# Designs tried in a protein design chat: VHH binders against Probable fructokinase-3. Part 5

Target 1, 345 residues: Probable fructokinase-3, of Arabidopsis thaliana (Mouse-ear cress) (q9lne4)
Amino acid sequence: MASSTGEKGLIVSFGEMLIDFVPTVSGVSLSESPGFLKAPGGAPANVAIAVSRLGGRAAFVGKLGDDDFGHMLAGILRKNGVDDQGINFDEGARTALAFVTLRSDGEREFMFYRNPSADMLLRPDELNLELIRSAKVFHYGSISLITEPCRSAHMKAMEVAKEAGALLSYDPNLREPLWPSPEEARTQIMSIWDKADIIKVSDVELEFLTENKTMDDKTAMSLWHPNLKLLLVTLGEKGCTYFTKKFHGSVETFHVDAVDTTGAGDSFVGALLQQIVDDQSVLEDEARLRKVLRFANACGAITTTKKGAIPALPTDIEALSFLKDQKKRQTNLKFSKWCCTASPC
Below, E stands for the ipSAE of ESMFold2; O stands for the ipSAE of OpenDDE; V2 stands for 0.75 times the mean of E and O plus 0.25 times the DockQ between their complexes.

## First folded at step 1 (VHH)

Design q02 (framework vhh_7aqx_2; at its last look DockQ between E and O 0.01; V2 from the best seeds 0.00; counts 0 for: pae E 20.0 > 2, placed apart)
Fold by OpenDDE, look of step 2:
Structure q02 (fold): chain B 345 residues (1-345), chain A 122 residues (1-122)
Amino acid sequence: as target 1 above (345 residues)
Amino acid sequence: QVQLQESGGGLVQAGGSLRLSCTTSGFTFSDYAFSWFRQAPGEEREFVGAISGSGRSTDYADSVKGRFTISRDNAKNTFYLQMNSLKTEDTAVYYCAADKYYSGYYPRYDYWGQGTQVTVSS
């Protein structure tokens, strides 16, 4: 659908950006690793990049170290067309880093160098309020809630965005190891829950937040609040479930050969926000919403087919191509099933 | 001990107004979303409206939208249901409820009041 000739709505993503250091050899300790690959990331940053790659207008608000890594990260945002006017550089604090350990069982452990990192030290007085006020959508995670002064900055930014009429998008993106305790994580994540217009949670996050292992509509709806326009539960390979005031349902995702699931959620969110930023009425039309969610699922799926987060985020062309191919496959499968049923063996 | 106590119910003429109060104790008031329900004789309990923990968001059943307003006073640990333009069909026992995590779709609440009778006469 040809985006009307008007200025695209700005999606401002707020939060952390960091570098994951991934060992070049799996199954060894960090100390035994002969080398590391740099993997730039941060859920809010990834969302901004995802929006931009899909042809949307995106900006990032956060704080980086005034160091090589910080400038590298800022450069990545710029390279991907993300407005960096909301980035602050800290001269004293370093850019956040994480070392990833791949255990033999495939589980990832993280060692964070955030004691404190620059992203944690963003202050309310450092915020580009003009940028934030210009947002049609203000997107944020929960990591920024962990410590002061970034928490206060988050709250201020959210307030300013809301006052300016922005849609508030919330993806908690739970990282338990970064919190002092699970209880504190739940408390803080939920402390701003009722402010969001859109919330996306994973099945893991749903269980964590509700302390209920049952994945059903009742459990999901326990996270509903009166101001919520859209609640999304992503279920990995099973797609997503959506809840609005008027309707609820599920949208299946696409079967792909997954290589790395990193960034899939961010891709999904970026795609969703990019599709709704200029026409929020989509949220009230189930058929339209389902199409958007299908698109978002596609973007998430595509992201899993490549290694890394940012490098795997699809462009609009890639996403459209993928969807076209999937339609052809479905048509062919239907035809093959029809042919098999029509031939009486 | 957790307590929710409704007050303000009574007899009112159609077209009149009534304000219900729910006073709470035994928990941190600011942490909870609050809801009003009603149950008419022989009918199931139905959702009337809710207010978020922050007090910034409200939701109402279609049947009462535009007529009823929910508010909260954190200093008094009390939330309210202002009912205007009352109809005979609004006759019911009204219940207040508290939920830390509000769901407008499911009446699963942490705490409930005992209810207060509202009767609207023709």
Scores: ipSAE 0.000, ipTM 0.231, lowest interface PAE 14.7, mean pLDDT 90
Fold by ESMFold2-Fast, scan of step 1:
Structure q02 (fold): chain B 345 residues (1-345), chain A 122 residues (1-122)
Amino acid sequence: as target 1 above (345 residues)
Amino acid sequence: QVQLQESGGGLVQAGGSLRLSCTTSGFTFSDYAFSWFRQAPGEEREFVGAISGSGRSTDYADSVKGRFTISRDNAKNTFYLQMNSLKTEDTAVYYCAADKYYSGYYPRYDYWGQGTQVTVSS
């Protein structure tokens, strides 16, 4: 379990952190919205916080604006126990902002302050290479691939982590409106596909990347590469499917009173990585992998029960309590089914 | 193959009620969030209400909040708009829509119905 120093394995999450502004009312244009709620975001940052809240060791590598919002975001990471030694601040560029609303005509209206924002200006020469080399797991997404110099920083960070022996975890986290074209998105995402040890995609991303509307195992396996250890396809309320070299299967989610799905995928990823960072043999043992994915699904489910991403991420105590409640409920259901089937009550 | 079909529209007097249904086929119903939109003659199409994939979260336009209720029945692959206390201003063609991209980062709904006319007389 523990290293010679008593420390757990470090999970380094690389990429963007930003502020999402969500209208207080629906069905209005951005110009018509009377107000916005400020929600800190960014899938890599959400993953780092998810790991930390579950009792893992996490660090964030990225760049923020040297402004009030950038320092606020860094403060949120520190407050949640995430190592901030990988954070750089850009003197000239602003912290990334995103405004999104659903228009009355059924189209989503976006306004991004990202041309370029500070997160996209991270240079290779700014990277904390010592921190990256210390990672047991190095996690990343695709927003950092969109713009130079960050694309080059992303590639260097991946190579440094891989050469140091880190497990590479990739969640493409496709944000199509941020890309110059769908073709450019597909090209850049697929250009790094064979570098990762673990990849998670949604069913929507599977359709996008394969350009195939058929969502079967054959379509998922068309994205397999020889060095991949785990491919995960998330299916919303149906749970997830997993593929390894030796086995594949599905794990269902939990029934909860969902109010906001934001960050559920990041919660799932953070929980998965936290569970395997110190014992990667789980990836070769189907029974243990299924148990880990059940835990990850529980964390994702809990995240949907509260508004926003970061505020909804569970602690280890919350996740374990949730699982205990679910086991008790399942035991009661099994007893009820047995009674009604074997001896009518 | 994917289809959304509205029903339940028609003529109703102000203060009355109507229930619209949207029956779906060709996809896994539980994977989708659903919305209702409307378009009055000479006006732009407007959002009316939405229900999440889990069915636990709903959202409404201010103009209909407290009067309209959206719901879903996964067993019947159908979702509904219960319209109460109808006003003449509610007169419009009502459209149902399905969306895997409900999280707001994608530009449009995946599938649309053909629309059903609702006319509210004074």
Scores: ipSAE 0.000, ipTM 0.323, lowest interface PAE 14.0, mean pLDDT 85
Fold by ESMFold2, look of step 2:
Structure q02 (fold): chain B 345 residues (1-345), chain A 122 residues (1-122)
Amino acid sequence: as target 1 above (345 residues)
Amino acid sequence: QVQLQESGGGLVQAGGSLRLSCTTSGFTFSDYAFSWFRQAPGEEREFVGAISGSGRSTDYADSVKGRFTISRDNAKNTFYLQMNSLKTEDTAVYYCAADKYYSGYYPRYDYWGQGTQVTVSS
């Protein structure tokens, strides 16, 4: 399954790309803010950019408005080395916008401009099927499932990728406010569960999907299906837990001075996929998988240390430098956390 | 009651070998990841190596890679540190520690042994 030409395998990421607008001042409501900074985003797009910055080959499939913001977003993908041949532009609908603030009381406030936005209007007949068939990994979330015609485009893209032999990678990216109800979200997120080879969820998403507040291995394994190759539960600053057919375990992450956690999960996924695309036997080798997950944790941690998602996604050089520095720091921290002043332990 | 007890320390010449053991009781041994730490006089503790609950994954400090090997024997509730090609800089008190790795939470070494002295002479 390795390329005879030596080219890296292509990772195709499918879904939405949008602009988050965040206030220029902290601790205000959306209406109180005097201005906003635009922050390009969208989980599938962030994954593609993360792969490319780590030296992998990535493409993005989705639809943008034929407007200044849509062309800006396409330009960001191209500038970051992401193959843009899967991008469509809608001549009528606008590029999706999201306004989000963290108010001084700690509550988040959201306003979405998706009535409909262009990403929701991608049709099956607009898909670049040749690009999708060329994927060695096909990555997607659940936002594309919310409405038609994009739901049908999503299903067609998955079908074509699977028939061509791609590894299917699923990160639901739950954004509960976008769904008509929690029950509809669970139904649609689970409707494609059994198609995936790799699934990554956060602990919050696991709790949501299982309706179980206890976070243990049994709860995670209740979502296992026989053809799954890897289930990952990310735990934020606690790292991640992994499950395969033959083994399970946990990989700790790095404690950093986080300033913005946006995009950390996408950075993690991009790193994972980039590390396995050309040798998927890693998924059956626990020692190698653990090294890949430690690298993915590092990329996620780095992403939290800077404002924004895309600006914070690391290069391979930055990730390796971080690992070297953090190994020394983390060894010292492990000692300090477990050695109390009144005990040798 | 959880107990961890190190053994196998002692005096050894540089270039020699020692095998440390950590015998455990009071918990389900297979549910835990285990680590070795060491502490020289006046220094902070240093991570040496770790082994996963399944026994299939290990991690080592750079200073000991290729010389030290960690392993476990679930039938004996014991895990080991095989130390080869010992150097005078390896002189320290060695501690074993246990953490419930399969829970999916960040590592916490909740249980520690009393330590065993390893002295490497020139």
Scores: ipSAE 0.000, ipTM 0.118, lowest interface PAE 20.0, mean pLDDT 84
ESMFold2 (binder alone), look of step 2: mean pLDDT 79; pTM 0.805

Design q03 (framework vhh_7aqx_2)
Fold by ESMFold2-Fast, scan of step 1:
Structure q03 (fold): chain B 345 residues (1-345), chain A 122 residues (1-122)
Amino acid sequence: as target 1 above (345 residues)
Amino acid sequence: QVQLQESGGGLVQAGGSLRLSCTTSGRTFSRYAFSWFRQAPGEEREFVGAITSSGGSTDYADSVKGRFTISRDNAKNTFYLQMNSLKTEDTAVYYCAAEIGYTSYDFSYDYWGQGTQVTVSS
């Protein structure tokens, strides 16, 4: 039941879009960083662009500042083929900014300009309900749950999409420093858990939400609910694990010369949603689901080979070319394994 | 492809020394912060030590502070963990990890070695 290009299902992505300031070097404090690169950010916006670059139909619903950065971000969405009819502008608040650096101990230092930022001020009465009702897939994260009035706008958008028959896709996209407490984050995330048809978490998010450091199938299935169609746990270099009502398994990722992992998870989500939006029966066919997840892993891997999130998001041609190259390498690896059968110690 | 390969593990007597090496093929070696982690059977993975991309600062777990030293050699695309005054409690699989200067919130940014066994006999 695949649709033609003009009849493709709409994927609406809801939430924040912001400017990330990424240091030119790691291992220094924010004040000691010699410089920052300005990069468009926000997981929901990255998902929308990922869908569009793969040839899907995408729209973004959110609020930006009525400032140079807000209009720049809206322009980036338009340039990348994302429908902008769900974008609101706040005249009083500024576009959100985030500064982040990685310490030598693996801890991230954050400085946020969200006092409040425009994305936090989206109201239920500002929502483009007609656009939301047209969604075949409605995707969202958790940053929009942190404060009112945006939490109420988030809940209203989910309700409208669900009532219109949309598949609800949730990537918690936990940003612990933005939350008042870890307990509040768990409470708010779990309060909407049972609403989603598809949920993707990272291994770190699985540990956070379950408070269990054992990353086994039992721990993942503790997050299962009766109406969930697909639970995904991303495992970085180990790929992903998938759970459905009828089957579960794992799909390995691809090894690449990575330069920047920003947006790889968003690329994975966008690719998954683009592949299933017009044929949700994939979710009940393990062989087809594995093929889709292999494609999503390829998109995530490609995104790590270039700097930034948006510039690194692949086209469908790039993703398919990558998969063809990996089949050649997989054949070579298979041959090498039979010549050298020992696993590394 | 970015690969981390560990070497230098093995069996050593308590009070002895070992130096672990981790070699990477990444073109951005000088932009990586490097860490060592370890995992004993039945235990959680624990942090051991880290060195900044500049090499200007190092950090260590309290259990190894004063005994272990982390260092890097950018010319050789290699970083090291010098382990002195080894104790039986240091027995674990040791993993090297690399973090690029650009971070991802939503995907593991860590590039990990396969691990190398260190066994300290009494």
Scores: ipSAE 0.000, ipTM 0.136, lowest interface PAE 17.6, mean pLDDT 83

Design q04 (framework vhh_7aqx_2)
Fold by ESMFold2-Fast, scan of step 1:
Structure q04 (fold): chain B 345 residues (1-345), chain A 120 residues (1-120)
Amino acid sequence: as target 1 above (345 residues)
Amino acid sequence: QVQLQESGGGLVQAGGSLRLSCTTSGLTFDDYAFSWFRQAPGEEREFVGAISWRGGSTDYADSVKGRFTISRDNAKNTFYLQMNSLKTEDTAVYYCAAKRGYSLYTHDYWGQGTQVTVSS
């Protein structure tokens, strides 16, 4: 290495970045909403910012519109310390937009402006290959697999990163309404399944991919492949379950007053990757992995306590303060329980 | 090589103020979180305050909250601890520290320490 500063390895996150428009009032349809709040989004971009806010090195690879929104999104990445050398701009297509609401009956309504949006038009020949080769961890999702030419760019970027020795991290981030069919989504997701070193799925995604409602270890292990180093199943407020070649278990999350769950999974992923990028031996040490997953759960929990994704992603100091407060809370609960039970140990 | 160097320590009367500086070299300043710690003779090292990378958030020990303020100047590769309403119990050697984000595996860099003595 050329530097003795203790510099972190680079985490490159590949995929979409867009603007979500969220109604100013809850429980209404998109047509009934009197106004919308503009929220930058995109799971790969959220992961890159999560890494950077925790003090890691992050770069984003993707394509935005050559428009006010595209340049605003690139500016947000830069302001949050994310390397923007992997960003391309499309002169013809616009930056992706999504309008999303949660109805009073619990059903989500979506309206997408992606016909095509700039992120779908990223080509293999415009990739910053030197940036991708410099990645110690290469992270990606599935939205970039849906259409050409971006599917071919995605596959090229994965191949280049893998050949350069990067750890491949996959969060399918299933967005079923964007796929032509559920069968095509399963086919494309499973076509790259055995290429990743780390895979994180939600319980909903596990059910979708296995077509099995049972959330047991057998169902999760049906998705295991011999070269996978870590499989994670996130269970929302129940925490996560982890599987490796040598051990498996579960780590509970933190109880918080959740305001908005947007970006919590991205926060979890960013925190995990930031913790392991310079020491992959953690994946072979259960006690150390459990500590890392507890930290990732903390970052995810913090993200739910504030509105939006990016504004809610914790800094390293916020995460440290949260963990310090949780240690104090656990100590107080132990003393309280001792007083109530009067049990000497 | 990475170096952190404290300055601004010394003797001050109770109720007075001091500003400590920590000048850094050999690291990309904008990529690091910075902290102040202190150690009184015969005591363990105690956390005082921290500022996140880019200066987005701060955290303080309960004992100094409201009296001490941490800040950073990215143009000067220097960060500060403004200490107001000093008490005799604030007497300690103050250390600055740098860490590249929150990580169980990130190497911490430490300064040599600067003495702060608060007389009654």
Scores: ipSAE 0.000, ipTM 0.336, lowest interface PAE 12.5, mean pLDDT 85

Design q05 (framework vhh_7aqx_2)
Fold by ESMFold2-Fast, scan of step 1:
Structure q05 (fold): chain B 345 residues (1-345), chain A 121 residues (1-121)
Amino acid sequence: as target 1 above (345 residues)
Amino acid sequence: QVQLQESGGGLVQAGGSLRLSCTTSGRTFSTYVFSWFRQAPGEEREFVGAISRSGYSTDYADSVKGRFTISRDNAKNTFYLQMNSLKTEDTAVYYCAAGDLYWTDSGYDYWGQGTQVTVSS
């Protein structure tokens, strides 16, 4: 059954879901790879699953192919507790696919099956507007802005959610190879910038969007607008920097043995949104925001310790256990410094 | 605020079974991770098992894996510890606990009063 309507706010995540095909052997070109592993993904879908795995209420709005892969992806969302009432299927187009490898010379090869894929063909008139109106948080990226009719569906979904009182969360998740040009990417990504309440960018995306190679607070604040409640710049292993109207600062992340960084940013976003969906006053309280960002950094860090995105997304028990282990290490260090076995202790 | 109350403890023979219940009161049952801990005389409090908010994940201490099962019933605001194949070493006061993901300094913010489980040889 559905989540209790009196207890939990709904986080609706809008956009693409796809399959990444990752080589079974590293260091070879796409044509040289003897095989591929299917890795279901797509940043908006990863965020929805991250929310659900942490005990939140999530729904996904998007379009998949009416094919084995599309139905497999919808099944993964359902298995992970994500509401599938916002999913449409396209009879003609196939589910989006991406092939990616890191060659032995250090270059990445990409091959996308998106000409057009089903996610690109979502129309405004097929949106589940009642589901979108039910959102307390409406989350989206920029891939859905690239082509029509999905761009128009994206704009309509944003306006419907905003009019219904949802907090709008934007993670551009820039993929330059999918855009016709870098200039078009900047133009379209920035065209909806002032609509969002929360925006997260990486340091690479900050440099791209501002065209400024100097990473400083002034550069980040050049992206600020009067209605923005929170701007986040993620810094990989260095953590994140946050900006609000009243305060700004940084939160360090956790040292882990990273295996695969795929989905770490999506895990961070999902954790953040899950923590604030029912209490936006966190955004006005620096101490509470710092605790939320520490939790989000923990979720992102845990996600890097396993291969793939979805399989690596932590449950709330995994996140709590991780944070308790950090506390135990801190306590053990203090004990070693302060308590002597020769004393009456 | 959350209040937790354990029930189902008692005396049982080795090899037997018991089911502990923890009934919660308060408005925020769905916002907490729930866990069971135990404390034997002269020992530190030991983690037994935990269940996630969503119910997708459970975790158990190595000493109880395969014998104990944690579950939740959201309609009754109650979570359970099913204890099978009980050993004399399982004799302890069992505590239920609830934690908030914001507050990690204590690990868990709310605790029950404890229920005695005694396993006789």
Scores: ipSAE 0.000, ipTM 0.242, lowest interface PAE 15.1, mean pLDDT 84

Design q06 (framework vhh_7aqx_2)
Fold by ESMFold2-Fast, scan of step 1:
Structure q06 (fold): chain B 345 residues (1-345), chain A 122 residues (1-122)
Amino acid sequence: as target 1 above (345 residues)
Amino acid sequence: QVQLQESGGGLVQAGGSLRLSCTTSGFTFSSYTFSWFRQAPGEEREFVGAISWSGGRTDYADSVKGRFTISRDNAKNTFYLQMNSLKTEDTAVYYCAAHFSPYYRGDEYDYWGQGTQVTVSS
């Protein structure tokens, strides 16, 4: 008689959701682009949807504009099974927009409509505290730390979740162009570093935060704190490295025909959190953690095989089918190495 | 098994110098930011100075800037506070503290020493 939602712990993801505008023509500046395609974006929203598509229970806490884009984004969260009770709408400010083009010289050109955007205007007093207290896992990034009043809302949400016994998951999700300076970004990110139970950084973020070009275990461990349960360094095509109090190691990813890497890290995080929300003892068991990270790497890899973030996030059925196909492909490759006469069809 | 042990405290005359040492064990020394704090009788504990894990960044309380210098020796798993031009107001128990990060300047450190008394006579 138990429903699936009643059996599963809630993962609450806090932060921004926005529209990315991707040019219809590559190799031109923002001003020269004849048009743009709308792509829903925001790492915390991608994580919430990733959890939900894998059969987990997810909620999103954030603020959107009371405009066509804000209601479209809220609709996307609802259609993907994400609890919308944490969504606020700002009557005055617009939904955040981002425009990004790659110039012919290889430089990225950025234009952000965040003057201020609705996501940055979330106040502490409008938080759904009941929803936040119900979280088994509370996930967040760093964009919500950049400006007030959202920074104060972020800090209050973290405190409420921690006091309620939630596992705190932090993906800094560094977006340097949104920060006043690199030093301010490091200062704000490191100011909340010791509050998290799980932290995931990319190799680029590891170099940024440590200011060390050497990508070794010592550099990663310079970011460890005694109460941290899991530190993850994602290495793109090379997979990930994990650190705990008792063990550390690396898990390879899957080689796929990648067409768009957008959302792959968010897919990885969502899959990880979905796998551990109801059984945190996985974090103390290296063999089980490695299996979870292999699953998370599979979800990230699948996300790269399709354009965009949200449309590319796998369902549980797709992820399991992918893993079965990878096992068959690995078995066939081993047989092909040993036999000059093909027998299987 | 993690230990921080201060040494080099004692009695000194105003205008004199002392060098405090904090010897550490049970962790990877080169991965920590280190700080010195002090506490005078009846007063709250106050920040004195900090040094980043790389040694490339230092910070000091305004009351000690130009007089005190923090340094570290990764080969010896020890960090130091060189205290010059000492004043009677510098009389306090001095504590060393360690935090696992590239740089940290706060009051919630991972590990603390037991403290060493510094007394500056008139």
Scores: ipSAE 0.000, ipTM 0.118, lowest interface PAE 18.3, mean pLDDT 85

Design q07 (framework vhh_7aqx_2)
Fold by ESMFold2-Fast, scan of step 1:
Structure q07 (fold): chain B 345 residues (1-345), chain A 122 residues (1-122)
Amino acid sequence: as target 1 above (345 residues)
Amino acid sequence: QVQLQESGGGLVQAGGSLRLSCTTSGRTFSYYAFSWFRQAPGEEREFVGAISGSGDSTDYADSVKGRFTISRDNAKNTFYLQMNSLKTEDTAVYYCAAVPRYGSYWSQYDYWGQGTQVTVSS
């Protein structure tokens, strides 16, 4: 009888959540850093929170350590309105950690605490299948493919979601240092490529997966498959390029004073999925898709204006205010260019 | 991390040519794809052109196709924007940018130069 939040389609995001430790000072090695700032991380978790902050329904499916960090991360999901019924805790393994710094020679130094981390120990038999079946959109990345038993849990979750009629959304979110080899990463990522309805890659990931250094439409279309509904290539400050069966094009992003690009791609994905979950006919309508991609670009841009991923993810109100202000700015700029075109009466 | 520094900006007459250079410091030049952007007063920052890590692929904004050419010299840790048939509308601050390659945990981080002014007079 009455419209309610229960009418909104559920977006289930599957995969890892972890803590990144970022040095308090730049230019030092990991051993020389006097301290680190904790930054909750994990692309699938960022997507879930992005959806929720924009007023969508989101759930997270994954496994955390039964430790202070795991419970902290679950708390962050709950505080941001993400359904936590898909979260499992591993009694033996710790929550995943990553440390990153820049060496004095400009190279990045990484130290991962994933031996094994709880997120990689998720088993098929402990999945919340009822939650997964209720998804209208099932989103995932590639870290959950790296090792067993999580790879088998990932494959089962995808199958259950697909059989229930969910739209499958894939952001490979390549983290090459976590893979045994680049060849293994390509093999595993491409092994599930034709299962997805929507795929988003960066231009760096496009080059990696195709092994073609050409950043053109032909290279992007080499990743197309018959059942794919939308292929997106994100280009940072340049925006994104979209490909469908019927049309393709590009949507530029917004100029902002970027402070930290962490989570911008996740923000873009979350905004896209939130906008289409209840009306997938958008994918067949170029004008409507372009509007959705402009909204997604706005959310990504806003996320770069603040430090960290989660703290920087916009609310629906923030995103709409940003777009309204950008339209006013564009109108003023166009007006200044056209002030002398009108014939004097 | 790559640091970027533009050079070669200046004043040029309409119809003329100008070549911008972007020099990088560090051992990672060959791992990055590079782009040029521009920003005219009161306008949004606009994409101009990009070149892949190998140099085998280039992409350009429609407004500059056929007039501008992007290239790279990995031995000199430098990439270029050759600007031909310049128009007054090309007047802007030009920025070079680097997109991190795979193998970085922070692959979403972008690197930018400080910008170089290009002024095209009639």
Scores: ipSAE 0.000, ipTM 0.109, lowest interface PAE 18.7, mean pLDDT 83

